# Ledger of designs, part 25: VH-VL binders against q3z8e7

Target 1, 156 residues: q3z8e7
Amino acid sequence: MVEKIPMTASGYKKLEDELSTLKVKRIDVIEEMRLAAMDKDMRENAPYHAAKEQRGQIEGRIKEIEHELKYADVSEYTDTNTSKVNMGSTVKLRDPKNGECCTYTLVSPKEIEPLKGKISASSPIGKAVFNRNKGEQIEIEVPSGTLQYIIEDISF
Below, E stands for the ipSAE of ESMFold2; O stands for the ipSAE of OpenDDE; V2 stands for 0.75 times the mean of E and O plus 0.25 times the DockQ between their complexes.

## First folded at step 14 (VH-VL; framework fv_denrakibart)

Design G3 (at its last look DockQ between E and O 0.03; V2 from the best seeds 0.00; counts 0 for: pae E 17.0 > 2, placed apart)
Fold by OpenDDE, look of step 14:
Structure G3 (fold): chain C 156 residues (1-156), chain A 122 residues (1-122), chain B 113 residues (1-113)
Amino acid sequence: as target 1 above (156 residues)
Amino acid sequence: EVQLVQSGAEVKKPGESLKISCKGSGYSFTKYWIGWVRQMPGKGLEWMGIIYPRDSDTRYSPSFQGQVTISADKSISTAYLQWSSLKASDTAMYYCAKHKYWFQESSYFDYWGQGTLVTVSS
Amino acid sequence: DIVMTQSPDSLAVSLGERATINCKSSQSVLYSHRNKNYLAWYQQKPGQPPKLLIYWASTRESGVPDRFSGSGSGTDFTLTISSLQAEDVAVYYCQQYYSTPYTFGQGTKVEIK
């Protein structure tokens, strides 16, 4: 018999969120592999192998999380930590240089709508904000370089 | 400001070798793919290939594979396109261009060089 | 290779009128899991390098006027200039970046009627 894994409700939620994020990343990395493999001369290149390795890592972690969730013994401690950005979170980012704000929602791959601020957790912005706290400064890559933003608000 | 500055026009004869350059500035050169696009006189755009300067990962169009060499010197933020032996049919405008984002799926070009005209004639 | 075919090859439109350019891919450039079309549009004016107008089929590049719009999905795409201006005289190209080689359409020349 497999022993139960004690964890908090918040911990369980965190694992669920991580799992969701990883599943998105898995899709993305598979797509990257596909794109790399589409070129006849690309199958043996470093980027393809790197993506493949990353897929393996993601899949490994997914299995770990699924195992933990399956055998989780959730304690009666209910601490809803809404202080971190998770899947489904809406994040308000503020540019400390000019004070401009933008809002993004982390969504599943099927729900991605960039023009509406619905982005993947595996996107550059998604990766930058995921598991971050309100008030933290993040970096986002843009064509001209790197932008700095502060997470001003997190909502669900 | 992001800029791609290409080397000057070239006039060559068939059989000669040639290496043209594209210098990037105003952004992190190593983090963005840079591509080469051919445009023959009065014709459309042709995707030749791209290179990731950080590790020189290079991807070619099958039509240009073996016909040209794409390379980069990240120490001076410069990409290159070269021929070992030019043909008259290589006469064209050659553009270098930058991918918009650092991630690979962003394989469209937001900034372009001014172009290098290569003329190959006997 | 994915072949991109534009239509028409040339278009003459009166000032202030709508210009419509079509682009068809030989294969779908839609990635369903992301609901994204790997399609871009460029504008090339005489004597100039191409300029990015649209990416992801419908997203305008920064600084591009609102009169430019991209639409379509899968294999059929359209670039629309709602009200043609004098400065819009150019050759327009679609490009797929779904798979290598990232091929361009043959171009559509837009002129003032």
Scores: ipSAE 0.000, ipTM 0.550, lowest interface PAE 12.5, mean pLDDT 87
Fold by ESMFold2, look of step 14:
Order: sequence, then C-alpha cells, then structure tokens
Structure G3 (fold): chain C 156 residues (1-156), chain A 122 residues (1-122), chain B 113 residues (1-113)
Amino acid sequence: as target 1 above (156 residues)
Amino acid sequence: EVQLVQSGAEVKKPGESLKISCKGSGYSFTKYWIGWVRQMPGKGLEWMGIIYPRDSDTRYSPSFQGQVTISADKSISTAYLQWSSLKASDTAMYYCAKHKYWFQESSYFDYWGQGTLVTVSS
Amino acid sequence: DIVMTQSPDSLAVSLGERATINCKSSQSVLYSHRNKNYLAWYQQKPGQPPKLLIYWASTRESGVPDRFSGSGSGTDFTLTISSLQAEDVAVYYCQQYYSTPYTFGQGTKVEIK
C-alpha cells in the first residue's frame, strides 16, 4: 500500500512548475552531453562527465516530483462553516487541563513554516486534527506520551 | 558471441564503384564505434576512419578524407566502406573492427572482421 | 597526426627466448588524470586479421597468454614475449588511440631463428 501525500492546491502547482522547468533543463543538458561527446580529444572530456553528473541529479529530482504528484491528495477549502478540518484550515486547539490555546494551519510540505504555525497534515498534530469536527477531543502521540486537546475553532 | 562478417573478395577495374559491407552481431551494434583499416599488400595497418552507427557521426583519417565514404545502416546492423571511382592503388585488404566499449575513451579494436580483399587491375 | 615508430622492423628469436619490441610515439599518449596510456598492441598471424593483445599499454586482453606483457609510458613503449613459442610468429603492431587518426606503427615481424 502506497500512502497518500497531502498537499494544498498551491503546493501541487509549485511541483508542477518545478517539473516543467526540470524537463526543459533536461533537454539542454542532454544536448550539452551530445556536443561534448562529439569532441574526440582524448586528452580531456571533463565537460561530458560534468554534464552527465548534472543530468543524473535532474533525473533524480524529476522522479521524486512525479512520485509526489502521482500520490498527491489535494483538497478544496471553504470558510463557510465549522465543518471538518482540511488542508488550508486553521485550527485552534485548547488544552483542557489548563485552558492554553495554540493555533496551527495545515499546509503542504513545501509551505511548512513552524515558527508561524504552518504544519503538515502528516505531522503528529496534523494527523490528529485532520478530518475532525469542532469540539472533538484529540490525542497527539509524542515520544514522551499522549497529549490531549480540544478543537475549539476551525477557520480558513 | 560477437561477430563481424564482411562481404566477399572483389575484383574490379579502375574507375568502377564499389561498396563493401561489415555486419555486426552478438552485441548492441548502434552503441559502439566501428572502424575500417586498410592493409596494402606487404604493408602495415592504416586507420581509415570510424562511424558511430546510432547517429552516423563519422571521423576520417586525413589521408582518406574525400577518398572513401564510411556509412552505416543501423536497421540491419551493417557498416559500409565505398568508393565512387576505384584506383589501382586501392588494391588492399580492408578490415572492419569495433571499439571494445561504448564510451569513446576505449577507442581500441577488440573484434575484427575477417577482411575483404579488393583487387583493382585492368 | 601522432606518428608511431616501431623498432626493429624484424626480429629473429630462438624458441623459448625473450622477444622485445619497441614503439615510440611522436607525442605523449598519456592521459595523466587517469594515469592511462592510450596505447594498444595487436598480433597479426599470417593469413589472419589482427588480434588485440594489450590495451592501456600494459593490460592483457582476456585469453592472451601471460608471456605477453606491455610496459612504458608517455612516448616509449615495449611489448615483451618472455618465452617465444612457435605460435607467436606474427607481425606485431602498436596503435595509439589518444587522438584521431588512431595511427598504427609500421609493424615488427617476429620469426623463429
């Protein structure tokens, strides 16, 4: 079984744009290799070997992106009601023990910014809140134990 | 098993055209340079040129540039050496040979054809 | 063009004795970054096409007896047959493959004395 990769529509578009750019660059580096190989000066063909190495890196990144796009799970977002947590949702979590609140926004892996509260759906917090309703109590498993929170608010 | 099989001996008159062949088998024909070597009667080996069959990139010795044409038909794994107008001095044994490896740094010949004797006399 | 000059032109050696053939190139065939000399040796027995013996100046091709060895670097190279056998009667050619045209030496004929 292959696990889906949650991401926003913005994150998906970023990957598509990078893939398009890499495919064009691949064409250029293959031509650089062909031109270098036409030079039969046996003393030195370092340009050929450099281009071959660069091609390998480009092909590797293309393969990674194609996998991410193939298994991407992209969601639409609305701000119309207090329904379930989804990609792009901002959730306010309340600790029932002491009333402290923290706020997180679910974003694609490329948009993660922990200092601004932007987390992935695959993080411990993200997994716990994804597809849950306002008012639900969630448990977050961390190495030191289980934390409990209540989803106090959901916004977009 | 790698094999290079050349066409049979030829007896020709000056001014005639000729195309001799070298068929490769037992390896990926399009991925290796294949070359032609002349050996005149009683003389040594002379490197004539090479061709890369995949794209027909062809390199000639200056001594043979414009004297012969080296070509390949990759669809039938065959290289050719041809003259538009033979001279008596073209009387020689002609060998085809392939590079040992697909990359250009290994530009020595590991397999040779049996040779094609070309005799040009009136 | 890189000119390859062999010496001697012919050589007569008694069975079981050492045969030594020299090959000199008009310019270096050493690719120093890989420490490789772009030099090959071929054997051509009477009535046969050439056969590869040695490449990279000193590496024996598969199936070549260990009595054949190559040495040298840069511009001066040697093919040695440590104990000549009757089947070694042939003409021997060096070839550089450093730059096109990949020229051959003029050949050295080895005979039994």
Scores: ipSAE 0.000, ipTM 0.472, lowest interface PAE 17.0, mean pLDDT 84
ESMFold2 (binder alone), look of step 14: mean pLDDT 94; pTM 0.952

Design G4 (at its last look DockQ between E and O 0.09; V2 from the best seeds 0.00; counts 0 for: pae O 13.4 > 2, placed apart)
Fold by OpenDDE, look of step 14:
Parts: C-alpha cells; sequence; structure tokens
Structure G4 (fold): chain C 156 residues (1-156), chain A 122 residues (1-122), chain B 113 residues (1-113)
C-alpha cells in the first residue's frame, strides 16, 4: 500500500489554489526574464537575475506542492473536526510513566521543524496520533522500542 | 546496516543496450527515493534522476530525460538504470544513492553504491 | 536549472591549515517557510563514491569530524576544513536539492601543499 500524506480537504484545496497561482506567476516571470534579457547584457542585468531567481523559487514551490498533492489523503478528514488529531493540529502527549509532556504540531513535509515540535503526519509520532481522540493512549514505534503516551489535548 | 550494491563493470559497444542494477538492503526500500548519478572520467557528479520504488514515481534531469530509463523492482529491492542504445559518450561511472530521509521529507544522498563503471567503445 | 558553481577548482593547503571552498547557486536554495537551505556537501576520495559531509548547509552528518563545517545561506555557501588532515585529500562537491534536477557543483580538488 502506498503511503499517503494525510491532509484536510481544505488543505488540499489551498494547495491546488496555490499551485494554480504559482503556475500563472511562472509564466509572468518567464516573460519578465525574456524582456529583461532583451534590454541589457546578461552579466549586468539585475532585472533578469531577479526574475530568474524568482522563477527558481516558484518552480521549487510548485514541485513541492505537486508532491504533496500527488500523495495526499483527504478522504477522512475535515478542518472543523477538533475532536480528533488532524493536519495542523497541535497535540499534547503525556507519558503515563513519568508524567512528562510533549507538544507536537502536525505539518506538511516541507514545514517540518523538529526543534519546534513541528512534525509530519507520517512520522512515527504523527502516525500514532493522527485521527486519534483526546484521552486515548497511543503507542509510538521508535527505533529504541515502543513508547506509550496519552493524548492529553488537541488544538488548532 | 544500509547498503547499496551495484552490478559489475560493463564493457559495451555503441548501439548496444544495457541495464545496470542497484540493490538496497538494511532499510525499507520502498520508503526512500533512490537516485542515479553519472560521473564521466575525470569529471564531476551529474544528477540523472530519482525514483520512488513504492510506486515507481520517477523524476529525470532534463539532460537525461529520454536518454535513459530509471526503474525499480521493489520485490527485490532493486533499482535499475538502462539504455536502449549506448553511445561512446555514455562511458562513465554510475552511482546509485539513497536519500537520507523518508519520501515525505527532504532529499539528500546519505548512502551511495560502490559505482558501476560503464565503458562504451568501438 | 539551478547552476552550482564552486571556487576554486583546486586548492592546495598545508597540513594543519584551513581550507575554504565556496559554492554559489544561480538562485536561492533557501526555503523561507522552513528556514532551511537545501544544500549539501560531499567528499569523494579517489576510487570511492561520494560521502555526505554536510546537509542543510551547516549540519554535519554523523561521524563527520568537527573540523568540517558548512556555512552560508541563500546563494552563497562555504565548506571549511579548519585543520586539513592527510585523509582530507579529496574532491568536494556542493549540491542543491531545492529543485529538480538536484544539481552538483563542478567540484573542488583539495590537495596537500
Amino acid sequence: as target 1 above (156 residues)
Amino acid sequence: EVQLVQSGAEVKKPGESLKISCKGSGYSFTKYWIGWVRQMPGKGLEWMGIIYPRDSDTRYSPSFQGQVTISADKSISTAYLQWSSLKASDTAMYYCARHKLYFLEDSYFDYWGQGTLVTVSS
Amino acid sequence: DIVMTQSPDSLAVSLGERATINCKSSQSVLYSSRNKNYLAWYQQKPGQPPKLLIYWASTRESGVPDRFSGSGSGTDFTLTISSLQAEDVAVYYCQQYYDIPYTFGQGTKVEIK
């Protein structure tokens, strides 16, 4: 079974919209590059280099979005469901053994910031908590073994 | 231990077809993109393309698009690079490499195969 | 395509001295939302495949000596070997993985003076 990227329908739509916008911008930027190239020498053509830079940024983001859309799984998730862990959710996990708590936010792959608790839904923690309810005990599979946590709180 | 083992050196003539392999072990083969890199004799590294073995999603460098075919057989944890018709200019070392992070994360090569030397000469 | 340009092409440094390699991308490889530079450095010794040294422009791969460091952001990056050792003789490559194709620099050959 192909591993999918869990996301909300709204999230998916936002990505589609962004993709469409970026594709239009890409066309515009390419035209700007063309115009700039006609105006000045390439080596000293600041507008050209700026446009080229922007094109690269746009293309990079397009590719990122295309990856997310291609592997998206939105079939079971809504943005308004705060009762279950979803994309964009912040979850507080409590270790029943020692009472320690950790907070994580589920984000898209390119927005992962482990040091800030921003993790992928496809991460071990993400998989364990995704679509779970507050108060549930979950198991997190890590290389060192299995960890037990309770979902103490869910927020957006 | 993660390992990528590539097939042996090849000596071919122009016009011949060739398929070289890269077998992964020590990790979940289907969860990581695997790429091919060309290095012509005495030259630098050239990114050719990558494949996601789980669904065979493949991305090529424009320079290699249509020139080679990248494929994978996930049942035996093996990626392939093949030519339908070799040219003398295809003479090079070819490396396969795994991305460090899972498919859903960012992509840089952490493990590399030992390389396959392909020599094409008349 | 993002073009990666290294400088110099070759570098001879005395043992124990600092080696500095520069890498410039034709466009920014910084993903602003994540504040990460999609830039890696590799070491390739003669007869061997490349070895990952640095990723995210400045993070050392496990097992890489601390004399190796990466710095820079956006379009300008630097690999520094603070004290060159004999085993550091190799060709070093930068690579962007911000956008496909994930292009490499042309390489910098580091030798002992």
Scores: ipSAE 0.000, ipTM 0.544, lowest interface PAE 13.4, mean pLDDT 86
Fold by ESMFold2, look of step 14:
Structure G4 (fold): chain C 156 residues (1-156), chain A 122 residues (1-122), chain B 113 residues (1-113)
Amino acid sequence: as target 1 above (156 residues)
Amino acid sequence: EVQLVQSGAEVKKPGESLKISCKGSGYSFTKYWIGWVRQMPGKGLEWMGIIYPRDSDTRYSPSFQGQVTISADKSISTAYLQWSSLKASDTAMYYCARHKLYFLEDSYFDYWGQGTLVTVSS
Amino acid sequence: DIVMTQSPDSLAVSLGERATINCKSSQSVLYSSRNKNYLAWYQQKPGQPPKLLIYWASTRESGVPDRFSGSGSGTDFTLTISSLQAEDVAVYYCQQYYDIPYTFGQGTKVEIK
């Protein structure tokens, strides 16, 4: 059995609304790319490259949301606030393989803002970091093996 | 362990159809883009296109749009490359490869199939 | 399409010496908001599929020896093999994955003198 992704009813609705909005934005960004691409010298086409960046983020977020909605287990989650990674924490993750860092903030479903790195506690990253301390190695299970990150910093 | 196992070598005549396969194992097949790369004899690598098996979202290089069909059967974790009418110029090695980045289309290839040699002789 | 041009087309280097391969893209492949260059390097030995060496221009894939390094940004990139070994004889390809089609360079054949 596929593991369910826990979320609240309001979180589920927020994801549905985000998905709807992103699908409309995708249409707009694809049209912006088409119009910008009319310039034959792509070396100077900043509008095209900006729209491409936006499209990539939109497409990726859409696929993530569709997966989460498909496997959602809608329930109420409540947590006792502690000093570890918790709701409202900002976490800096370092890939020990290449030293690359990414920053995420754990927020409630109604506060999810993927372009700002605000993710749910039910996302793969959110589940892995929840209730962990700075310096801990976290693991995300994928078919290719276990992906490992180090919690480099926690802020609130 | 992640594996991409391709179907065996093919010897075909011009005008014949062909469908070659790439079976993924050891990972969540539907959550990664799979791409196809052509290598003509003695030549370099050519990106042909990619597919996201979960919903069959497919993107083609303009050079290959309309020349091949990329598809997937997620129930058996298999991607396909298909020609309706082969040409002698289709003689090449064909690789499938997996994107490293989970669900993202803008990615590089971390795992490659062993290749399928297609020979089209007139 | 973003054209990837490698130089030289072939390179003969003595064992233990430095090999340098250049790759130039016709457009920037820098994703500026994350400060990432969408560029990868692959090694292909005869009879084998390509193998990922470097991604994001400078990050080595797991299991790739330290003698391989990538550098550059925007449109100009370099793969360096600091001390060429016999097992490094191969064709090397750069690839951009910034914009579809995700084009490869034409390849650089590296040989032992």
Scores: ipSAE 0.006, ipTM 0.499, lowest interface PAE 12.8, mean pLDDT 83
ESMFold2 (binder alone), look of step 14: mean pLDDT 92; pTM 0.944

Design G5 (at its last look DockQ between E and O 0.04; V2 from the best seeds 0.00; counts 0 for: pae E 14.7 > 2, placed apart)
Fold by OpenDDE, look of step 14:
Structure G5 (fold): chain C 156 residues (1-156), chain A 122 residues (1-122), chain B 113 residues (1-113)
Amino acid sequence: as target 1 above (156 residues)
Amino acid sequence: EVQLVQSGAEVKKPGESLKISCKGSGYSFTKYWIGWVRQMPGKGLEWMGIIYPRDSDTRYSPSFQGQVTISADKSISTAYLQWSSLKASDTAMYYCAKHKTWFLESSYFDYWGQGTLVTVSS
Amino acid sequence: DIVMTQSPDSLAVSLGERATINCKSSQSVLYSSRDKNYLAWYQQKPGQPPKLLIYWASTRESGVPDRFSGSGSGTDFTLTISSLQAEDVAVYYCQQYYDTPYTFGQGTKVEIK
């Protein structure tokens, strides 16, 4: 079971560009750390700590991007069908049990903002709704189990 | 109730083969990754690998790649860890453990087997 | 591989006192876009398998007492027992699941002083 990460060609390119930039920045930050470490008072070396923190952030993001690129699936999503849930689509899901609704937008990995309902197509919700039609009932795998929803609306 | 029950303790000699088991119950066995973790005597935990029982997708730690084989029989909700040729250094407690979610990126374990002690000595 | 380093190796704390365990990763385990740290904490009592305490760095597993808390982000994480109880005597492990292999810290033994 290889879970591919669907994304647009544009999204993929953006990630590549960002990765390239970050790798260069990482080198610079490492150099900054080196220079800062030459200071005798390391405990109070604000520049060193700042650089170290930045390195951590950069490394984290690099790893994230590398993961996304490694598992990227771009070929399947070059042709956007507006009638089905696709990249960039906003979907409204309705719980048939209680009538509650949730709205999600499928975005590229770089644009993921779960708190804002911007999710990856490779997420549990994304996988469930991707390439589905309005009116279809879907099952979403979540930590607590399986949830059932109806795709009430699709928009772009 | 979710349970992982492992096979009993093993006492082996170097060069012998071994296959230990982990049976899951109380949950959908095929939907959750199962991992194996080694703990040598008095030492810490070592991630060995994981398997997705539904399709037997298996991921190994590089340290254990080629050293062991992880497999599963979904028909009986059982995962396996096996050696073709045991070494004395394989002496350890081996745990199977269940991923909390089916999502691969959530590779932490919420339920654990009781462990299988494997002792390899000449 | 991401190396997880815990500190201290052992800790003796009086009953009712705070116990603090640190875990450092050689690389960040933060997904920035998702704002999630792929870090878990386990408790292993003598003769028992590990028990999940914390995941996503700070989320308590169901049934875990409130005195256990996880904090930190990026490369530095902390497990805190606000008031050590007798039943908390165990070895504690951090684990990253950011990248394979999903490595554990070397463990921290917590004892009663």
Scores: ipSAE 0.005, ipTM 0.570, lowest interface PAE 10.7, mean pLDDT 87
Fold by ESMFold2, look of step 14:
Structure G5 (fold): chain C 156 residues (1-156), chain A 122 residues (1-122), chain B 113 residues (1-113)
Amino acid sequence: as target 1 above (156 residues)
Amino acid sequence: EVQLVQSGAEVKKPGESLKISCKGSGYSFTKYWIGWVRQMPGKGLEWMGIIYPRDSDTRYSPSFQGQVTISADKSISTAYLQWSSLKASDTAMYYCAKHKTWFLESSYFDYWGQGTLVTVSS
Amino acid sequence: DIVMTQSPDSLAVSLGERATINCKSSQSVLYSSRDKNYLAWYQQKPGQPPKLLIYWASTRESGVPDRFSGSGSGTDFTLTISSLQAEDVAVYYCQQYYDTPYTFGQGTKVEIK
């Protein structure tokens, strides 16, 4: 019938929490768009433009989560399996456009060494990868634009 | 390696049906919107529509709504463009292409198929 | 629908000279508080599918030579090829992705003079 999506009970719970948060954000964004649309010059309205950008991101993520939850096949992997990025994880990020890879290790603030790929969970890259699974796409917004990566591998 | 491989060229008569395909590989097919773009002989690019393969959410350009059907079979990582009754004016090159990210805010195309030439003549 | 209008329809430029292509949208595609313009540029060489050059109006896609640059904001955008090479002979398209339908400009043919 429908393809099942393997995940852990912890993974299922995290998706439920994210979905709940996104649904609240969606309601807020739709209301902000409605209020901004009462202004006849809506194309020059910063709140409208912010809400429109956010709505696109939120709608896409909600659709993904709802699908994953609906077709989830919840199982536990052994303790030797790495399921998501956490403190101490080493992540291999692949640029999907050219296949080039880079590697980062999430470390405590005292252990930060950016030139050696040791970054904090609070850095732009660290925030983007934290609590993400292998195979997930991430988008990192930096001053010069957006960076797109896929989490190729997770290890310790 | 990301690839979009389209079905081969078609020569058809007016009134015939046609379904052309676009198979994605090297990425998570169901997580990205796929679009179709028409290019009539000697003309520019026309955005026809997009589909989100996971749930088949489909968005059409008004110029193409009711004229074609965009669909996907996520189990085989394939998107389709379909006509129930071809017209001579459907003669064109048809490209599939994928969005760079799975969010709608980044609705530009980073990978394109090789194109499928459809020729419809009496 | 947001209409994208390019100018000129075609241009001929000597090797090594600057080529400039303009794109105008019928309404703003700028999110002003973050300085983000929902505008992309594509190159289509004869017999090939389009290739992404620029997104967010000015961000160059990986692998695109640095002679290609995008600029502009709001409704007026420019693609510049600082030193035209023979391999740059192509048709260039702008596209807005601010709102559906995500329309393309009519194209600008660039050739060697």
Scores: ipSAE 0.000, ipTM 0.483, lowest interface PAE 14.7, mean pLDDT 82
ESMFold2 (binder alone), look of step 14: mean pLDDT 92; pTM 0.942

Design G6 (at its last look DockQ between E and O 0.03; V2 from the best seeds 0.00; counts 0 for: pae E 16.8 > 2, placed apart)
Fold by ESMFold2, look of step 14:
Structure G6 (fold): chain C 156 residues (1-156), chain A 122 residues (1-122), chain B 113 residues (1-113)
Amino acid sequence: as target 1 above (156 residues)
Amino acid sequence: EVQLVQSGAEVKKPGESLKISCKGSGYSFTKYWIGWVRQMPGKGLEWMGIIYPRDSDTRYSPSFQGQVTISADKSISTAYLQWSSLKASDTAMYYCARHKLYFVESSYFDYWGQGTLVTVSS
Amino acid sequence: DIVMTQSPDSLAVSLGERATINCKSSQSVLYSLRNKNYLAWYQQKPGQPPKLLIYWASTRESGVPDRFSGSGSGTDFTLTISSLQAEDVAVYYCQQYYDYPYTFGQGTKVEIK
């Protein structure tokens, strides 16, 4: 059993598009390897070895994307429930010690834009707020210790 | 033109092994998933599993997992269904079929083989 | 597993009359992000392999007569033959391809009355 990967519809689409592109590129790289392998002396076949390395990178990324898409949870029912934080939610967090507020939007890994507050559900902040209600106190583990916040507002 | 040609009918005894084939032609064999479907005498269609011939990525119905082996030899554009030890309950018509959507595992079948009748008795 | 249930099990219809076949899935096969129902219909005439009629619930395969149409969404689907011909005597199957295993309905036998 593998844990579900929360994702927006936009994030899912971006992964599908990347996967399609990579599968086409994989075909081309495999053909490059085949043509290069016709060289009788494989020890000095720099084009073959370069293509082989590129294929390894492509295959690795394809496997990663296929896993993410297979276990993606793009639940439209959760997206319509503004009482709990879910993918696509925008949350306002207040530090009860000093009153500072931070605003974050939960997005898929491909949509992450930290300067605009778009973070993944797998980040420390994302994990802490996911599936929580307005008014709940949450705890976030960071390398320097434990931070405590109150979910002040949730919107989509 | 797209064709899927299956191997001929088989009459076998329980406990024997069997490997039946499905040869694709008229299209790029490695771009499409190939599936196997069982139809027991007088019964409906049962989805057994699919294979992507280029890398042999194989997906089975839980009902058939461990009961059969699906494989492919892309160098001769052929998919296979095999049993290590046949049972009388394996008596059925077996079809291979191609997914319409290339590369895509979540698809329906647009071309079907003619079927291979497997009879397992006495 | 998504269970596909067809009704009726068999159906007798006069030549030229409308035939309707229902297919119900145990869970939705609608992928709402693309607005696609992962549902296909097949025709199997006696002694022949199945033949694709309809995919995405309502899209007719090339070469299939326009008297065949599919409709429905989510969990409830219908195959309609607007004017039954003698050559339409067959068993009809629905199939979902939304989630593994890609199960078939039990089949509906269509006969001439």
Scores: ipSAE 0.000, ipTM 0.487, lowest interface PAE 16.8, mean pLDDT 84
Fold by OpenDDE, look of step 14:
Structure G6 (fold): chain C 156 residues (1-156), chain A 122 residues (1-122), chain B 113 residues (1-113)
Amino acid sequence: as target 1 above (156 residues)
Amino acid sequence: EVQLVQSGAEVKKPGESLKISCKGSGYSFTKYWIGWVRQMPGKGLEWMGIIYPRDSDTRYSPSFQGQVTISADKSISTAYLQWSSLKASDTAMYYCARHKLYFVESSYFDYWGQGTLVTVSS
Amino acid sequence: DIVMTQSPDSLAVSLGERATINCKSSQSVLYSLRNKNYLAWYQQKPGQPPKLLIYWASTRESGVPDRFSGSGSGTDFTLTISSLQAEDVAVYYCQQYYDYPYTFGQGTKVEIK
């Protein structure tokens, strides 16, 4: 059984809206790629490559959103246990193998900033840590396999 | 003149692997997306996926994701469709087709190959 | 996925008469910013690959006879053959390319009555 992805009704709606926007944006970016490349050498066409990269990012995000919507568990967060990882929590994860640590904050879809460690609760990392306790070992499923981390700290 | 020439008909058994080809000519092969379309006997057209030969950027239909592999060799202006293990249900005509708009992923097909008939039977 | 549904599945029309094929998409394929419908029509004659007829819902491909026309917007589209000719016997498909997978309709077989 696939684990459901917890989210609020408003969060769900935001994802739907984002998805709609991204689908339109995808078309736009594809056209931008075409326009950028029309009169330039492809090897040295920075605008084209930038647009192509953006397309890839958009496609990736679309897939993520579709997955989240498909497995969404829409509920109201009525019971906020501060002892567990919840929306808005900042978690420190430690790799038990190499001792490396990473810090992530679970945020709403509109607040996602991967480069700043702001991730969705529906992301692979978010799903793994959601509703977990400090000290627990979690498994994160990534395309390359399964990663193991220990929740070293939880803050809000 | 733009042409897409596909490899010949194939007769295979279930479990066998297969790779069919589509060679483009008469245009800049790397500038146009190329797609594959399946047509089972007496049935309609099914979009399988597309590839951009320049960098092998590939998009699959969810129905065909993991079932087939689309690839391209731009050095010889050829796109490929392959199966690791054929099923009887893979029996169909397979067309390659070129997108009309260069560089654009979201496009329609203007030129089509002649089709490759794949027959899978025990 | 965007589902494309054609109607009817088959159509028999007398020579010289109008043939009308409908295509409905489960979602709009209109990009409002560009005011373009990402819809194409294809003709497939027996034993042949498909041939592009119409793109952007209403633009006729080069070499396509004037008797072929496309209309519609959003979710409802129509291919019209104003005066059916013998050579028009074929299966016709609509396709959206607004979002992948770029799905086809199930096809409409046009025959001479």
Scores: ipSAE 0.000, ipTM 0.568, lowest interface PAE 11.0, mean pLDDT 87
ESMFold2 (binder alone), look of step 14: mean pLDDT 92; pTM 0.942

